# Designs tried in a protein design chat: VH-VL binders against Protein NifQ (nifQ). Part 1

Every score and structure here is a prediction.

Target 1, 180 residues: Protein NifQ (nifQ), of Rhodobacter capsulatus (Rhodopseudomonas capsulata) (p20629)
Amino acid sequence: MLHFPDPFATGPGPVIPAEALGFILAQGLRECAAGLGPLTARLGLSGADLAALRDRFAPGLELPDLDLPRPEAGPDQQAIETLILWRAGVATPEARWLAAILARRSMETRHLWEDLGLPSRPWLSGMIAHFLPGLAAANARNMRWKKFFYRQICSDAAFSLCLSPSCDDCDERAACFAPD
Positions, changes and structure headers below are counted from each chain's first letter, unless a header gives other numbers; antibody chains are not in Kabat numbers.
ipSAE, averaged over its two directions, is called F for ESMFold2-Fast, E for ESMFold2 and O for OpenDDE. V2 adds 0.75 times the mean of E and O to 0.25 times the DockQ between the complexes of E and O.
Where letters were taken out, [cut] stands.
Atom coordinates printed by the task and the answers are left out, and those that the model quotes come from them; centres of patches stay.

## First folded at step 1 (VH-VL)

Design c9
Fold by ESMFold2-Fast, scan of step 4:
Structure c9 (fold): chain C 180 residues (1-180), chain A 122 residues (1-122), chain B 107 residues (1-107)
Amino acid sequence: as target 1 above (180 residues)
Amino acid sequence: QVQLQESGPGLVKPSQTLSLTCTVSGGSINSGDYYWSWIRQPPGKGLEWIGYIYYSGSTDYNPSLKSRVTMSVDTSKNQFSLKVNSVTAADTAVYYCARDLMITFGGVTDYWGQGTLVTVSS
Amino acid sequence: EIVMTQSPATLSLSPGERATLSCRASQSVSTYLAWYQQKPGQAPRLLIYDASNRATGIPARFSGSGSGTDFTLTISSLEPEDFAVYYCQQRSYWPYTFGGGTKAEIK
């Protein structure tokens, strides 16, 4: 309570799912247009999944790269995606797509909500509460989402030598256990 | 009105690939309204969901079968297909193709094919 | 995976009687539950979706109720054509799992 928010008071923000996913698609499209890579790489989804997501949340929107597969994900991206799906509280196409997007964008350098093109942090938390309700409940301390993900995967690795309460120390885990 | 019809070999050797096709009539697979699924039923037992596919090729599979299962869709032929690799006697079942209507996050299976028995034996 | 448990395994009743079929989920599935009817030699047929909504063409004697982990299918007055196997299916988590079935048979 003094240390943690009331879990019954921390509900989904007033988020319109189509609008939230619209911002994310718009961000991916801007990056694709800027030459940063195909839409599948920017959002961490296959073209087939992007077409399905578009049909549901942005019907009629023209998307490039729908013929491309999902690019291979590195181990930290895979760990975050697995964590999100394990904590999701549901297993739906929307949860799977969002888990892939969140894991992919967690590899970028800025705050997750800003990197996704969302208007503010509550938009991210509201979207997570809607599509991934168990994950929203698990972040009871209202930690920044990217920090929450990295701390969880660092803890799950059970590497006592490199375990710490911060993301910087979690990044050091890779260096501690890298092959010679 | 909408009809689904399974086709493929009724006998498959152990270790080989089980391959089935579903032909849809009275409705179009090239539609964002539906997912298309495969469900199986071993003789005398209950139903087991295998997976589904969207017209774009987007799939979700039963995790227990995911390493052995591939679904594909051919919108020009109004067909979708199932492949199960490395089959054993445990894969002997009546295989149903079906249409899923997504009216909630999870949806519901509203039309089923008649089913086709596939026996795995040497 | 979510385990769906149906009870009883067999329900022996006479035409005109009320049938009550139970379906329990090992964890909450909200209202994302469907009921299907299967007659011998036939494919399953959708009866109820989202726990309580009757599918098109399904007679009013069929009704569904429940949420979370406890669900019921009720047939208010059994007709001869209603003697079949009934399956529940949760649609909340992959894999979408079915119950073991309840066979409604003539006493």
Scores: ipSAE 0.408, ipTM 0.754, lowest interface PAE 3.0, mean pLDDT 85
Fold by OpenDDE, look of step 5:
Structure c9 (fold): chain C 180 residues (1-180), chain A 122 residues (1-122), chain B 107 residues (1-107)
Amino acid sequence: as target 1 above (180 residues)
Amino acid sequence: QVQLQESGPGLVKPSQTLSLTCTVSGGSINSGDYYWSWIRQPPGKGLEWIGYIYYSGSTDYNPSLKSRVTMSVDTSKNQFSLKVNSVTAADTAVYYCARDLMITFGGVTDYWGQGTLVTVSS
Amino acid sequence: EIVMTQSPATLSLSPGERATLSCRASQSVSTYLAWYQQKPGQAPRLLIYDASNRATGIPARFSGSGSGTDFTLTISSLEPEDFAVYYCQQRSYWPYTFGGGTKAEIK
């Protein structure tokens, strides 16, 4: 069985894409084991996409729910996914998978990097920089990622969604740009 | 409205490099909302995606052409370019530049150039 | 790469008739399928994206359906300007691949 590193044992250094995806898969699997739903629903991917993602980053890893279709997404999740893809700068399968995962996990309640099962926010930023370089560049001020997504959706008339107030009207604006 | 226009030599000798430039007007290349693509079509045949480039310079090429293809972008001139090395008669085609939007998972091509014929001949 | 197969190769019809074009993928491409129209000497024009979404400015007589491996483009009532070549394209897997095209010609 493939062993994923302990997030707390991870030291400083460059983000390794395969390890980042490993953490994400591990988190999804933990949630599945906890009875929260199938892996497809946890990560917002079809069984086929999960299989492909596994083959790319975690070959030999046994995954459940590979026969299931892509789960339905609400309008918020769809908007975030679309936004991420618009800004990504690449259209590789990896970029698409990550966009879907990020959008789905943005529907959770904690910080995005926490809900992804990553060790820290820099891990998330590093992964985004690698797979979604345009998105990384777009967040030049290092805004917290969930807030960044909602800010982008709100500012773009094409999405017709505004799930968060403007930054100027937010009392927690400073926190959104706080250091990691 | 956004317009794309291909430019470059219409005749290239075998083994030489095909070079084309796409000039975009009515809109800026310097935007994260778009991908910029090259597609070709041999006379009387179907369409083949060559690759795309992002305003940042990030690229993805068709594996069938990857070893011979290079794309670049010049945001200051609002242009992006294609180079195909070591051309043969098989590279004779109408070459299109296009703009892609990622409004869906796979993207959408909303604007095309008129296309330019490039003939590979001695 | 994903192989896209279109049928029939040629479709001969009269104005006012219904046209049905088929596109098949070698493996599932979900709904990430686009249809293009191309007239002689012109660039392709986007008709349908995501299998069933009509592009801006495209007449209502054009419609797309399907998912997975089998897709259909339907023109409910052919207009003279609709006689052209139609291509399907999958956008699920890079490289994006086109079908061989269906030529709609006047009977």
Scores: ipSAE 0.016, ipTM 0.599, lowest interface PAE 7.0, mean pLDDT 89
Fold by ESMFold2, look of step 5:
Structure c9 (fold): chain C 180 residues (1-180), chain A 122 residues (1-122), chain B 107 residues (1-107)
Amino acid sequence: as target 1 above (180 residues)
Amino acid sequence: QVQLQESGPGLVKPSQTLSLTCTVSGGSINSGDYYWSWIRQPPGKGLEWIGYIYYSGSTDYNPSLKSRVTMSVDTSKNQFSLKVNSVTAADTAVYYCARDLMITFGGVTDYWGQGTLVTVSS
Amino acid sequence: EIVMTQSPATLSLSPGERATLSCRASQSVSTYLAWYQQKPGQAPRLLIYDASNRATGIPARFSGSGSGTDFTLTISSLEPEDFAVYYCQQRSYWPYTFGGGTKAEIK
């Protein structure tokens, strides 16, 4: 449907949510080619979910690892994914895929939009507004997304028993203040 | 409120490098929500986008100027800068620095500096 | 590159009159179009973004409309301070190009 613009060679254009998923898939493929792990591990999805995502947003693209299961996730990744699903406001396949992807890429060290392979933060925010409207509404102050996730985990009443009543008492305090 | 101020030489000789700095006050350049832009306007003529820079240093330039232009950012001084190499009389213009608000689809240039005239003349 | 064509080049009107400024793109730019006002010796001022949204602090007499290739800025009743040059800018495809401007001047 859409071509895969190279985010390193192309300046930011208008945010097109369907192209955001193409950028994310291309980033995962670049990391696979660099030897950083299978595509399922880079994006936090099963091979079956990757195939479905490809068929919707990048038809005809060759993907590796489509027979692999979803890899096991650590507790921070699980908490972020649960938060995103809880806040999503919709129950679409795209929301499930993005919750897993956003949680997995939040484990990386750069800004979330960079580690997703997106051209800029507005691309991340626009994609979330389109596919995860409840999550977008919850971040009305336009906080950096990774910082928002960790603050919500530390401060959300639904998560208070799992982590702490505040970010200062969170057992992942360093991650709560990680850059986006 | 945020203000942008251009600074640099008003007169540059042909073949030299034009260098301008934009100082941002009343706000932080170290923001993921904004791009920082240079736009020029020859006297009595329309506007031409030169390029923009993200606080990380990531840039994109107008293809017509790309071979001669570099931009940089210094977040510690809250500044971003423009260099145009090998200038000619065609580079005489008012140069504006500006903030691009990228929180909406397509974005918009919402705040502009006052502009500084750079004349390329022997 | 997308060419933005503004018409008329000059609009001669009196205060109190309605002004209609046109901007046409050489290909569709969706709704990603901005309008700016520039007074002599000043930087441009943002009026309208995303084709129809007034920027903060812009009076209600300014309105924008259109999508695709054809866009209009309307000033419902001209004030003396509205006599200026107006530029449209597409922001759909890099480089973001400006129209040539419409000068609104007193008759």
Scores: ipSAE 0.000, ipTM 0.495, lowest interface PAE 13.5, mean pLDDT 82

## First folded at step 5 (VH-VL; from x1 with heavy chain G32R)

Design x1a
Fold by OpenDDE, look of step 7:
Structure x1a (fold): chain C 180 residues (1-180), chain A 122 residues (1-122), chain B 107 residues (1-107)
Amino acid sequence: as target 1 above (180 residues)
Amino acid sequence: QVQLQESGPGLVKPSQTLSLTCTVSGGSINSRDYYWSWIRQPPGKGLEWIGYIYYSGSTDYNPSLKSRVTMSVDTSKNQFSLKVNSVTAADTAVYYCARETIFGVVTPFDYWGQGTLVTVSS
Amino acid sequence: EIVMTQSPATLSLSPGERATLSCRASQSVSTYLAWYQQKPGQAPRLLIYDASNRATGIPARFSGSGSGTDFTLTISSLEPEDFAVYYCQQRSYWPYTFGGGTKAEIK
């Protein structure tokens, strides 16, 4: 079982990418242990991608389900992944892996940072700023990330998944931009 | 410099299994830096990505072929292999192995084998 | 999957002329776009990666540009050895996909 230090025991320092990924992996593993599905399906990555991600951020960590391919993704998940990669402004394997994870976890029901197993939204924003700087810049008003993703794919003709009102017309605007 | 070389039978009967091996020289496949891929090209047509394998044995396959494809790696021999089950004439192609670099200077398929023609015929 | 469309299918030019090849993605692939050159009886050779980075050993006459859905490979002055088939490839969207190719032939 993965043991990560208490996020509140660590100082208010900058987000450490490896720790952030550790939290995400830990969340996925907990869900696997609970019988919710294989780790690949929980995080939206192939076994090969998970193995490479492990080698980059958590060397020596034993992970299950590394023999499985990339899980099937619905159109929303695919659109979100594509959006993230388009906005990222960088072309790295790390960015691609994170984009896939973020897209997959956006399919869950809570706030994205919660479903990722992160301590807070600033952790998520910090991680995104590090790996996906263009995406961070695109969310300059600090909108809730899941809502940001859906609003982007709905408003962009290239994605055309749904019709979404502008932020100014949205009755949930205050909630979307509420402070942490 | 890194070199890749495909090997295997050039003729396979329908419904049988296509089996190919890629031998890597001038560098080790036992590295976190690379995905090792198979790509095929039917005669006179374009390229189709089949899948890739990591040095640890973890794989990912094109969804169009996933049910019929298996890849493996033998780090001791510096080789990785492709199997395609239940082949048909549609599987006739030149098969390439290639390297994708995922750490350092990140590149797509920067090294290729020369390719090997596999013909599916009764 | 992402469909990569290349145009023109065939490009007839003379040595010394400028060649412009187009690649269009059905959806945005950001900059995860590569160009390959393939000569008869040979494996593809990487020319450009991440839309605009020239691969090692590739002559300066080859250049790539574009982002999102529209990409261009430019050969500033064609050499005799440049007459070949050129493929674009995206690796942003699962699975990797290639274009149908553009054949550069001598006029």
Scores: ipSAE 0.763, ipTM 0.888, lowest interface PAE 0.7, mean pLDDT 92
Fold by ESMFold2, look of step 7:
Structure x1a (fold): chain C 180 residues (1-180), chain A 122 residues (1-122), chain B 107 residues (1-107)
Amino acid sequence: as target 1 above (180 residues)
Amino acid sequence: QVQLQESGPGLVKPSQTLSLTCTVSGGSINSRDYYWSWIRQPPGKGLEWIGYIYYSGSTDYNPSLKSRVTMSVDTSKNQFSLKVNSVTAADTAVYYCARETIFGVVTPFDYWGQGTLVTVSS
Amino acid sequence: EIVMTQSPATLSLSPGERATLSCRASQSVSTYLAWYQQKPGQAPRLLIYDASNRATGIPARFSGSGSGTDFTLTISSLEPEDFAVYYCQQRSYWPYTFGGGTKAEIK
């Protein structure tokens, strides 16, 4: 059976990409327990996809809401999901699940790694490099991931209502290129 | 039940452009949950995946064909299309369109068109 | 590109016999392997996905197994309608690649 990491542990520990999914599930479960919505809505996946993800990475873990359909997504979430699917470089179910999860969690207000429930930014980048190698390669300048997503979406519409500026327009350029 | 049907010219001369359209009925191509693919099969030979298109217009093509292939989607007509430029006799094949479920319970090519033979000949 | 190698190229058997078809990937594709059946003049039909899961409406005599690089399709007792060409397909990496096929024919 796979080990479920303690999301309250201090420090990042060694980055183990498969265990990153355990932190993500734990965060979704905490939000369900807090009444923020069904697990499908928190993670952006159907119950069927959550069951398959669980069977691969946390076999035997009880999950709620496994009979629910894939939730609807707003236009920003759809755009980020499309970008990640396009850049993934692989056709695996893990890549598709993570495209949906990353897009959904990018709609939250904190840092992406925090809203995923990950211990640190290196866990996010390590998980992406492992499961989404094409996406990792596309962020060769190591921008923070949410800023990278919005920059990629805005780059084909230089004159648009972008929610965040390009990192080339930021006075905090070092923060934009820190690993996420 | 969803159905896919290929259409287009059955004969194309060398160096011309092969153009095919897949019409989808009984379901919508305007969906986040599917890729729409083209696959071809030379007579008596195996299958070669050509590429997919997403409802957004995003594509990924087989690298062996990428320089010659363009796909498009028209959600208002419930159709997606394939163009193969600069064809040779090696492009003679039965061309299939197919659906891939990328979210949900069944994820391989679950629906295929009947196939259309395209012959490249002088 | 992942090369998928199927063996044997031709399998000559009688109805009622057990068929075993092999598919080997040039590198690991995990469990993301599909099997298709194709009869002359028809499109392929999905039999097995994710190495071992039967698609909807596929009889229990069809089973799949394997992971990594070595995969097997088994037909426990051949019916007359099972004489066809069988293809495997890896689904881990773009581009998707198919095996060359195994033709199951009447001895």
Scores: ipSAE 0.467, ipTM 0.769, lowest interface PAE 3.3, mean pLDDT 86

